# VHH binders against EKC/KEOPS complex subunit cgi121 (cgi121): the designs that were tried, part 8

Target 1, 174 residues: EKC/KEOPS complex subunit cgi121 (cgi121), of Schizosaccharomyces pombe (q9p7j3)
Amino acid sequence: MILPLFPETQVHVFVYENVSNCAAIHEQLISQNPIYDYAFLDAATILYKKQVYSAIIRALEDRRDEQMKTKTIHSEVILSLSPKTEISSAFRQFSMTKKSKNIVVVKIDSKLTEEEEFERLDKLVEGNRVEFSDEELQKLIDFKVLKKNYKLDPSTLENPLASILSSIALRGYS

## First folded at step 2 (VHH)

Design na27 (from n34 with T52N; framework vhh_7n9e_1)
Fold by ESMFold2-Fast, scan of step 2:
Structure na27 (fold): chain B 174 residues (1-174), chain A 121 residues (1-121)
Amino acid sequence: as target 1 above (174 residues)
Amino acid sequence: DVQLVESGGGLVQAGGSLRLSCAASGFTFSDYDMYWGRQAPGKGREWVSGINSGSDYTAYASSVKGRFTISRDNAKNTLYLQMNNLKPEDTALYYCTRGYSYGSLFPQDYWGQGTQVTVSS
């Protein structure tokens, strides 16, 4: 995918359900293995495609403006999903854990086509690929997790999209 | 408030050993991955080792594999680095960081003040 404000930046987003090797992937991430240079998100935290794209755009803006707070663009995407700027909290809230079952994987600056990245990721991730769509994401979300991560009350939880996008764009107080 | 206090550094001869400690306070230590990093004079920061919240996974930089062992005691809110067979190249300020994985192995979240390790030839 090509973003209008970042046309030179290659962006790919993948969704996997029923992943059996999250613990092995987590070990590779701790080891700084460069073949795992992706943002691995727990799908329990993602409700909309726009949520992911908003975090990607914010991360790219921070990179453009030399305001990245993390080591890589992929970790900056994870941070950018959080309404707060504290890195450890953002990763605890949104990143894949060894106990995750469904994941969203983001790749930025890929030199590979989408098909080539699928081929590569299918060798790393032991799970079933599903379409990156609001329909598929809504099957994997945990609304209790979403509510806690974005500080949603019952009135905003009925239609949380605007609140989530504002939290990502503004990274303000609850 | 969050604090990370490193200790255990000092002067040691090549081939010697030191055990570093990092005492954590002001947060739930058992919820965080922890890391050791170092910075030698005139050089950039180098990641040394990492351990996840449950001690299920540890990782080491190639330069220290087989010589250093990272461990933690969640009941004592303390992170350790056992350093064996020290080399002059290990001379650096050693500091611990609180964070999570995903290439944010040296997160900008919080660093301690560090403890100096000097290895003589």
Scores: ipSAE 0.013, ipTM 0.291, lowest interface PAE 7.6, mean pLDDT 83

Design na29 (from n34 with D56R; framework vhh_7n9e_1)
Fold by ESMFold2-Fast, scan of step 2:
Structure na29 (fold): chain B 174 residues (1-174), chain A 121 residues (1-121)
Amino acid sequence: as target 1 above (174 residues)
Amino acid sequence: DVQLVESGGGLVQAGGSLRLSCAASGFTFSDYDMYWGRQAPGKGREWVSGITSGSRYTAYASSVKGRFTISRDNAKNTLYLQMNNLKPEDTALYYCTRGYSYGSLFPQDYWGQGTQVTVSS
């Protein structure tokens, strides 16, 4: 969709459940195959659409300001999900692994339509597509992982949205 | 609890000006991008303008670009919209919103009651 503060930037977000080839995808990501230039996230770490868009906006702001800490906009999205500024920790916390079962895939600056990205990703990902919605994400989240990644107290776990968004917005912000 | 209270609307003649204000409370205003949206009678919500948390960047819908100016005062937790050269087509209920937009008719997590702007021909 179009972001009002970044109207020229194309953003697509896809959700797959029951993915059987995460190990193969992971190998392609390690080899830096340009065909796999997406942010591949473990859905166990994502509770809200706003969580993903907050990280995308933060990454776009850092790119606009020439303050990116990673090599690509997609890796910057992964970093931006973390409340810490440590690249390796962010990737361990939020990136898909060879053992992931459900994933969220982000594409920024696509030259393809959403439908064309669907066709392309369906050739790369062996899983079932679901709607990018809070309802579908809440079926895939692991609350123990979420609590650990954002250091949430039991008192905030019932309504963690504001805490998560503040963590993303304030990560190394100046 | 999050509160956004819009004010400054009214009745003006075409070519006139109005300044809208949005008073924010219940959250750390300086951490959020802010937006103005509007809804004309019988139409859906339309994005009007946006400003980043630090005021570095602003954006405007094509229909208002060059006539409207968005600004904010983080010390006062207040968002502003300066509207110049108003047209009858600008008649709408104007809302401020916080957070991240998902498009031109963005689903923000909070909308205030709005402030009515009516532009006579």
Scores: ipSAE 0.006, ipTM 0.149, lowest interface PAE 15.0, mean pLDDT 81

Design na3 (from n34 with Y100F; framework vhh_7n9e_1)
Fold by ESMFold2-Fast, scan of step 2:
Structure na3 (fold): chain B 174 residues (1-174), chain A 121 residues (1-121)
Amino acid sequence: as target 1 above (174 residues)
Amino acid sequence: DVQLVESGGGLVQAGGSLRLSCAASGFTFSDYDMYWGRQAPGKGREWVSGITSGSDYTAYASSVKGRFTISRDNAKNTLYLQMNNLKPEDTALYYCTRGFSYGSLFPQDYWGQGTQVTVSS
């Protein structure tokens, strides 16, 4: 996908369910394996496509403005999902863990086509790929996790999209 | 108030050993993957070793694999690097850092002041 504000930036987003090898992926991230240069998100935290794109746009804006708070664009995406600017909290809230079962994978600045990234990820992720769509994401979300991460009150629980997007854009403040 | 304090550096001859320590405070140490990095004179920072929060996995840069051992004591909030068979090219300022399991890059949000290791031939 091409973002209107960043037309030269290639963005690929993949969703996997029933992933059995999250611990192995975690080990590769610890070993600094360049093959694993992606944002690995726990799908339990993602409800909408717009939520992911808003975080990507915020990360790209921070990179453009030389205001990134983390060392990589992919870690900046993870931070940008959080309503706070505290890095450790954002990673604890949104990133894949060894116990994750469903994941969302983001690739920015890919030197590969979407088809080539899919072939690569098919070798790295032991799970079933599903469409990156609101319908599929809503099957994987954990509403208790979502409510806690975005501090949702009962009045916003019925339609949390605007609140989530506002939180990402404002990072909990302005 | 995150704080990482490295110690244990010094001057040793090639073939010698040193054990570095990193005392962590201001955060829940057992929740974080930890790393050692180094910066040699006139060069950028490079990753040396990493260890998961539960010590179930460790990884090493090819240049130190088999010679260095990373370990941690979560009860003492301390990270260690045992360095054996040191070589002159290991001369560098050594840093510990709190990290996150993410990507192939060195994704760290805090680096300590470092401890100097000098290896003479």
Scores: ipSAE 0.230, ipTM 0.614, lowest interface PAE 4.4, mean pLDDT 85

Design na30 (from n34 with Y57W; framework vhh_7n9e_1)
Fold by OpenDDE, second read of step 3:
Structure na30 (fold): chain B 174 residues (1-174), chain A 121 residues (1-121)
Amino acid sequence: as target 1 above (174 residues)
Amino acid sequence: DVQLVESGGGLVQAGGSLRLSCAASGFTFSDYDMYWGRQAPGKGREWVSGITSGSDWTAYASSVKGRFTISRDNAKNTLYLQMNNLKPEDTALYYCTRGYSYGSLFPQDYWGQGTQVTVSS
């Protein structure tokens, strides 16, 4: 996928359920294995496609403006999901953990087609690929975690997406 | 099986009042946040009001705030919506919904067939 605001950057997003090797993936990430150059998100924390896209765009904007707070574009995506400015908090909130079962995987600057990238990623992730859609994400979400991460309450029920996007966009401006 | 059955709807004149009820069964009612929604003719579903499992917090759509009151009786497994000062634009099929999962605030995973509210001028 090509984002209109960043035509030179190809982005792919994949969703996996019932992943059996999250612990192994996590270890590779800790060791900074370049083969695992993706943003691995806990699907339990993601409710909307636009939530992910918003984070991606924010990260790309940060890179464009030379204002990234993290070391990599993928870590910046994780940070961008959070309403908090602290990197550690963002990772605790949104990053895949060893105990994760369902994940969202983001690839920035891909040189491959979606199918080719999937084939590559499929060698790393032991799980079932599902459609990247709001419907599928809704099946995987932990709303307790979501509410905690974005401080959602009954007053935000009218438009939870707007609240989430606002939190992402206004990070660091409070 | 989870069931939600709404009642209390009807025809009322503008400025009138109605009290809706939602009878819940098939789950531990007291563990879930509950909500009212509505769907007007030719329009999509919209959120109306929400109440936490313990009634410690309530919220309302801007269009009904100050006129509608949500409440619940956990002992009776019943959700209520007191609607005062009704307006023609409140005409809709009203339905109650349950949070997506235990302790979930939004979105909802179950809803009833609804009860029709019609407000005439």
Scores: ipSAE 0.032, ipTM 0.308, lowest interface PAE 5.0, mean pLDDT 90
Fold by ESMFold2-Fast, scan of step 2:
Structure na30 (fold): chain B 174 residues (1-174), chain A 121 residues (1-121)
Amino acid sequence: as target 1 above (174 residues)
Amino acid sequence: DVQLVESGGGLVQAGGSLRLSCAASGFTFSDYDMYWGRQAPGKGREWVSGITSGSDWTAYASSVKGRFTISRDNAKNTLYLQMNNLKPEDTALYYCTRGYSYGSLFPQDYWGQGTQVTVSS
């Protein structure tokens, strides 16, 4: 999807299932290895494409306005998925962990072509790449995790999209 | 309130050693990954080292690997940086930060005021 306020920004989103090397990726992130400059999300937390795009748009707005709370645009994407502005809370709620099995990977401002990013990521992530679609994401979501992260009540669970998007757009305003 | 207080800096000759400490308070120290960063006079901030909450993993910038050792004592809420074979290029303000190493590079949310290290030749 084209980002309305950021049409010149290159955005790539990749989805991997059955990933076996999350601990190795975690080690590279601790090492601040610039090859791993991506946002690595636990797919258990992502239900819709629009959820990811809303977080990307919010992160880009905060970068444009010089209001980023984190050091990189990719860490800002992870923060932006959270309804709260606490960095530690957002990373606990949405990021890949050593125990993750399915992940969503976001790249912003790539200096590589999309084809080169696909080739590169396929070598970094030991898993099966699937389409970034609502259908594929709905196979990987954990509804218990989603309910907890966005504080959804039973009435909103039947159609959570609007509530999730509002939480992302209005984070920090309570 | 979150507080991080660095100490242990000073003037040392090239080839010497220093141990830096970071005393943490106002949060559950054992829940957070911790990092050391530095800023040389007139330059930007540089990442130096990281350690996970359980000490399962440690990492170092290439410029310090083999010379510096990061460690932590969760019972004492303290982070350490053992610096050996110091070089003039290590001269900087050293600061500790709390964060996470899960989903992205540099996931820090707080940092201390720093402790100065000066290495003479």
Scores: ipSAE 0.497, ipTM 0.767, lowest interface PAE 1.3, mean pLDDT 87

Design na31 (from n34 with Y57F; framework vhh_7n9e_1)
Fold by ESMFold2-Fast, scan of step 2:
Structure na31 (fold): chain B 174 residues (1-174), chain A 121 residues (1-121)
Amino acid sequence: as target 1 above (174 residues)
Amino acid sequence: DVQLVESGGGLVQAGGSLRLSCAASGFTFSDYDMYWGRQAPGKGREWVSGITSGSDFTAYASSVKGRFTISRDNAKNTLYLQMNNLKPEDTALYYCTRGYSYGSLFPQDYWGQGTQVTVSS
């Protein structure tokens, strides 16, 4: 995927359901294994493709403007999903956990093609790869988690997209 | 408010040992993976070791594996780094941070002020 404002930046997003090895992936991340240099998100927190792209764009803007609050572009994507500027809150809200079942994986600045990244990730993730689409994401979302993370009231639950995107753009000042 | 206070650094000769401590307050310590990092003058921050919130897994940078041991006491909200067989290359400011095990090789959050370790040849 090519972003108009960042045409030289390669972006790949992958979705896996029924993942059985999240604990093993977690251990590799604690070990700082460079093979696992991705943003691993819990799919229970992601409802729309635009939600992920908005966080990626915000992270890339912060990197361009030398305003990143975290050490890597992948951690900045995770932070950028949160309506708050608190790093710890963002990671607890959106990151994969040992108990996660479905995950969204983001890769930025890849030197590999999307197909090569799929081959690589399919060896690291023990689960079923599905299309990155609103239809597939809607099968994996947990609306109670989404409501809590974005502080949605009942009136916004029927059409939460604008509220979510505003929260990402303004980081709690929407 | 979040505070991380490192202590235990000092001057030692090569082959010596030090134990570093990191006292945490202002958050639920037992909910977070924790890391030790270091920074030598004029160089970037480097990961040294990590430990999961439940102490069920530990990891080390290749340069320190076998010489350093990370541990924690969740009841005391304290993180430790036992450093044995110190080398001049270990000279750096040592700091602790709350960890983020996902999406980042070098997560940055509430870094402590650090404790200086200087190893003479």
Scores: ipSAE 0.407, ipTM 0.742, lowest interface PAE 2.4, mean pLDDT 85

Design na35 (from n34 with G99D; framework vhh_7n9e_1)
Fold by ESMFold2-Fast, scan of step 2:
Structure na35 (fold): chain B 174 residues (1-174), chain A 121 residues (1-121)
Amino acid sequence: as target 1 above (174 residues)
Amino acid sequence: DVQLVESGGGLVQAGGSLRLSCAASGFTFSDYDMYWGRQAPGKGREWVSGITSGSDYTAYASSVKGRFTISRDNAKNTLYLQMNNLKPEDTALYYCTRDYSYGSLFPQDYWGQGTQVTVSS
């Protein structure tokens, strides 16, 4: 996909359910294996496509403005999902863990086509590909996790989207 | 409240050894991957080593691989770094943390006070 505010930036988002090798993927991430240069998110934390795109846009804005708090654009996407500026909190809240079952994978600045990235990721991820759509994400979300991560109250529970997007856009009030 | 307390640093001659400890409290230690970082005078923070929550995997910076060994004791909530064949270039303040952005920049959150390691030539 092409983002209106960043038309030169290639963005791909992939969703996998019933992933059996999250522990192995996590080991590769902490070892800085360049093959795994993606943002690996726990699908339990993602409700809408717009949530992911808002975090991507915020990360790209921070990169453009030389204000990234993390060293990679993919780590910055994970940070940008959080309403707080604390890196450790963001990773605990949104990153794939060894216990994750369903994941959302983001690739920014890919030199490969979407199909080539799918072929590559299918070799790394032992799970079932599903469409990146609001319908599929709604099957994988954990509303208890979502409420806790964004501190949703009764006034936002019926339509959390606006609150989530505002939290991402206004993170750290900077 | 999360606390990390590093100890075991000191002055040692080149080729010597030190063992660092990090005592963790205020969180379920066995649920977290743990890391050692260091900061030399006039330099930024550098990742040194990491260990998964179950000790199934360890990773090291190329500059220390083969010389340092990371380990943990989940029953004691303690992280260790065995440092062998120390070099003057290893002189730094050593920190433990559970905060890590995939081998890049360590955040300030949940860093301990650190333990100073000084290696004389």
Scores: ipSAE 0.012, ipTM 0.263, lowest interface PAE 8.8, mean pLDDT 83

Design na36 (from n34 with P107S; framework vhh_7n9e_1)
Fold by ESMFold2-Fast, scan of step 2:
Structure na36 (fold): chain B 174 residues (1-174), chain A 121 residues (1-121)
Amino acid sequence: as target 1 above (174 residues)
Amino acid sequence: DVQLVESGGGLVQAGGSLRLSCAASGFTFSDYDMYWGRQAPGKGREWVSGITSGSDYTAYASSVKGRFTISRDNAKNTLYLQMNNLKPEDTALYYCTRGYSYGSLFSQDYWGQGTQVTVSS
């Protein structure tokens, strides 16, 4: 994807459903394996493409301004999805767990093409890749999780996009 | 208030052993993966070892694998690091951290004051 504010930044987003090896991926993350340098998100927390884009843009803004709160740009994307700046809370809310079944994977600053990243990820992730689209994401979302993470009431849930994007853009400021 | 208090460091000769402890309070210890990190003088922070909340998985940096053992006692809210066959290169301030590992680096929101380990040759 091309980001208007960061046109030189290479960004790839992949969506996998029916993933059977999340526990093994979690173990590789605990082991600090550099091959797994991606943002692994639980798809139960993601409703829109714009939600992911907004978190990526916020993370890139924080990197540009030397204000990152985490060690990597990928962990900063996970933090940026949260309306609060507490790192542990953000990871508990949005990151893949060993129990996850559907995941969204973000890669920033890849030296590989999208096709080459797919080939690499297909070896790491045991699941079915689907299109990164609002339609596919809406099949994987858990609305109870979304409501809790963004503190949405029933009226906001009818059109949650603006509230979610505001929460991401203003994380730690509201 | 989250607190992590490390202890057990000291001066030891090469080939010796030390056991570090980290006492945790102010949060549900059994909900978190825990880590040991270290920082040598003039160096950046280095990940040493990690353990899952249920102790079902442990991992180690290549530099310490086979010599160090991480463990935890969730009933006592305590994390341990057994360090055997210590080398001068292990000299560092050792920190207890809670949090998540991501990519080639770990991310944490709290760490203790650390306990100094000095290994003489």
Scores: ipSAE 0.229, ipTM 0.634, lowest interface PAE 4.3, mean pLDDT 85

Design na4 (from n34 with Y100W; framework vhh_7n9e_1)
Fold by ESMFold2-Fast, scan of step 2:
Structure na4 (fold): chain B 174 residues (1-174), chain A 121 residues (1-121)
Amino acid sequence: as target 1 above (174 residues)
Amino acid sequence: DVQLVESGGGLVQAGGSLRLSCAASGFTFSDYDMYWGRQAPGKGREWVSGITSGSDYTAYASSVKGRFTISRDNAKNTLYLQMNNLKPEDTALYYCTRGWSYGSLFPQDYWGQGTQVTVSS
């Protein structure tokens, strides 16, 4: 995908369901293995494609403006999903854990084509790849987690997309 | 109110040993992966070691592997770093943090002043 404000930036997003090796992936992340330089998100926290793209755009804006709060663009994507600027809270809220079952994986600035990233990532993730679409994401979301993460009340549940996107875009501006 | 308090640093001769402690409060310690990071004079923060919530996996930066041992006591809400065969290049402010190692060493994840380790030649 090509982003209007970042046309030279390569962005790939993958969705995996029924992942059996999240613990092994987590161990590689603890080990700082550079092969695993991706944003690994718990799909229970993601309802819309636009939610992921808004976080990616925010992270790229922060990188452009030399305002990144984390060490990598991928960790900045995870932070950017949170309505708050506290890094540990964002990672606890949105990151894949050892107990995750379904994940969303983001790769930015890949030296590989999308097809080559599919081949590489399919070897790292033991699960079923599905289309990155609102339909597939809506099968994997946990609404209790979503409501808690974005502090959604009954009035905003009618149109949670607008509230979620505003939370991501206005993070830290209060 | 999350709090992490580091202790055990000091001045030691090259080849010596120190044991650092990190006392955690204000959260369920056993739910979090824990990490040690350090910041040498004039340099940014760097990752040193990590341990999973259940102690089933540990990892180390290549510069300290074989010399440092990370451990935790979930009953005491305490993280440890046993440092053996210390070198002058290990001189740094050492601090602990919770959660993911990616951005967890940044200021937002740091609640104390750390504990200073100085290794003389």
Scores: ipSAE 0.187, ipTM 0.557, lowest interface PAE 4.3, mean pLDDT 84

Design na5 (from n34 with S101A; framework vhh_7n9e_1)
Fold by ESMFold2-Fast, scan of step 2:
Structure na5 (fold): chain B 174 residues (1-174), chain A 121 residues (1-121)
Amino acid sequence: as target 1 above (174 residues)
Amino acid sequence: DVQLVESGGGLVQAGGSLRLSCAASGFTFSDYDMYWGRQAPGKGREWVSGITSGSDYTAYASSVKGRFTISRDNAKNTLYLQMNNLKPEDTALYYCTRGYAYGSLFPQDYWGQGTQVTVSS
């Protein structure tokens, strides 16, 4: 995938359900294994494709403007999903944990083709790959987690997308 | 009001040992993975070791593997680094950090000021 505002930046997003090895992936992240240089998100926190792309765009804007608050573009994507600027809160809210069952994986600046990244990730993630689509994401979301992370109220339930995107874009201003 | 306070550094001769401690307060220590990092004079920050919240897994930088041991006591909200067979190149300011490390170093979520370790040749 190519983003209009960042046409030279390669972006791949993958979705896996029924993942059995999140603990093993977590261990590789703790050891800073460069093979695992991805943003690993808990699918319970993601409702829309646009939610993920908005966070990616925000992270890329912060990198372009030399305003990144974290050390890697992938950690910046995780931070950018949060309506708050606090790094630890963002990671607790959105990142994969060893107890996660379904995950969303983001790769930016891949040196591999999309097909090669799929082949590599399928060896790292022990789960069923599904399409990155609003339909599939809606099967994996935890609405209680989503409402808490974005402080959604009854007035936004009929149009949660606009509220979520606004929260990501206006992080730090509300 | 998160606070991380490192201690246990000092001057030691090559081949010696030191045990560093990091006292945590202001958060639920048992919910977080913890890390030790260091910064030597004239060098950038270097990841040293990491430990999961439940002590199920530990990891080490190649430069210290086999010589250093990370551990934690969740009941005492304390992180430890046992350093054996110290070398002059281990001379650095050592600090602990809370959070999630991806690819590179610290996500800039640490509250410790560090403890100085100096190893004489």
Scores: ipSAE 0.251, ipTM 0.637, lowest interface PAE 4.0, mean pLDDT 85

Design na7 (from n34 with S101D; framework vhh_7n9e_1)
Fold by ESMFold2-Fast, scan of step 2:
Structure na7 (fold): chain B 174 residues (1-174), chain A 121 residues (1-121)
Amino acid sequence: as target 1 above (174 residues)
Amino acid sequence: DVQLVESGGGLVQAGGSLRLSCAASGFTFSDYDMYWGRQAPGKGREWVSGITSGSDYTAYASSVKGRFTISRDNAKNTLYLQMNNLKPEDTALYYCTRGYDYGSLFPQDYWGQGTQVTVSS
């Protein structure tokens, strides 16, 4: 996939439902296993493809400008989903937990083709791969979680996309 | 505010042992995975060991596995690293870090000031 402003950057996004091994994945992340170098997001927090892409673009901009607040581009994607600059809050809000059932997985700067990443990731994640599409994401979202994370109220409920994208793009500037 | 204070470092001969402690304050210690890292002179930071919030899982860098043991006491807000059979290459500034229950490989958001470990041959 090609991103606006970063056409040479390799980006892959995968969605899995009914994942049974999130605890095992968490253990591999604790072990610093380089095979698991991805951003693992809880799908309950993601409503739109544009939400994920906006966070990726923001993370890449911060890397380009030498303003990353975390150690890796994948950690920076997780941070960039948050409307706030506080790292611990962002990870509690958006990252996969041992209890997650549906996840969104982001890979940046892959050395593998998309097909090879699919084959590798399908071996690491015990769940059903679904299309990365607004339709599939809308089946997995938890609106209570989304409203809390982005501070959505009745005035923003009619068009949450614009509010979410603005929050991501302007993180740290307001 | 968050504070992590390491102690227990010192000078020890090869083959010796040291026990490091990290006293945590300013957050709910039992909610966080915790890590030990180290930095040798002229080198980057290296992950040493990790422990989950409930102590149900521990992990170690291959260079220290079998020699080091990570543990925690959530009632005392303290993280420990028992270091046995120390080698000169273990000489480094050791620091504890707070981590997340997470979706990325390196999710550490707070680092202590460190405690120096020097291993003589």
Scores: ipSAE 0.226, ipTM 0.622, lowest interface PAE 4.7, mean pLDDT 86

Design na8 (from n34 with Y102F; framework vhh_7n9e_1)
Fold by ESMFold2-Fast, scan of step 2:
Structure na8 (fold): chain B 174 residues (1-174), chain A 121 residues (1-121)
Amino acid sequence: as target 1 above (174 residues)
Amino acid sequence: DVQLVESGGGLVQAGGSLRLSCAASGFTFSDYDMYWGRQAPGKGREWVSGITSGSDYTAYASSVKGRFTISRDNAKNTLYLQMNNLKPEDTALYYCTRGYSFGSLFPQDYWGQGTQVTVSS
């Protein structure tokens, strides 16, 4: 995908369900293996495409303004999903764990086409790729996790989009 | 309330050994992957080693592989770094942090002051 505000920045987002090798992926992340330079998110935390896009836009804005709080654009995307600035809590809230079953993978600044990136990721991720759509994400979300991460009350859970996007956009400014 | 307190640094001759400790408090230590990093004078922060929450996996930077050993004691909330065959280029401020992923080794919320390691030739 090409974002209107960042037309020269190539962005790819992939969704995998029934992933069996999250523990192995986690070990590669601990090893700082550059092949795994992606944002690996737990799909239990993502309800909307716009939620992911808002975090990507925020991370790109922080990079443009030289205000990144983490070392890579991909870790900045993970941080940007959180309503708080604390890096460790953001990763606990949104990042893939070795126990994750479904994941959302974000790649920014890819030199590869979407098809080439998919072929590469298929070798790293042992799971079934599904469409990056609100319909597919809604099958993978955990509403208890979503409520906790964004501090949503029961009435807001009926239509949480505006609250989630506001939390991402206003992180660190309020 | 999160605190990470590093200790065990000092002055040592090339070829010598040191054991660093990191005492953690204010969070559930056994839930976190832990890392050691270092910063030498005039250089950026460098990842040194990482260990998973259950000690089932460890990783090392190529510059220290075979010489350093990371370990942890979850009952004591303590992270360790055994440093053997030290070289002058290992001279740096050593610090620990909690983390979960590639590129997040040095968060803005880090609260430790580190422990200085100086290796003379």
Scores: ipSAE 0.196, ipTM 0.575, lowest interface PAE 4.8, mean pLDDT 85

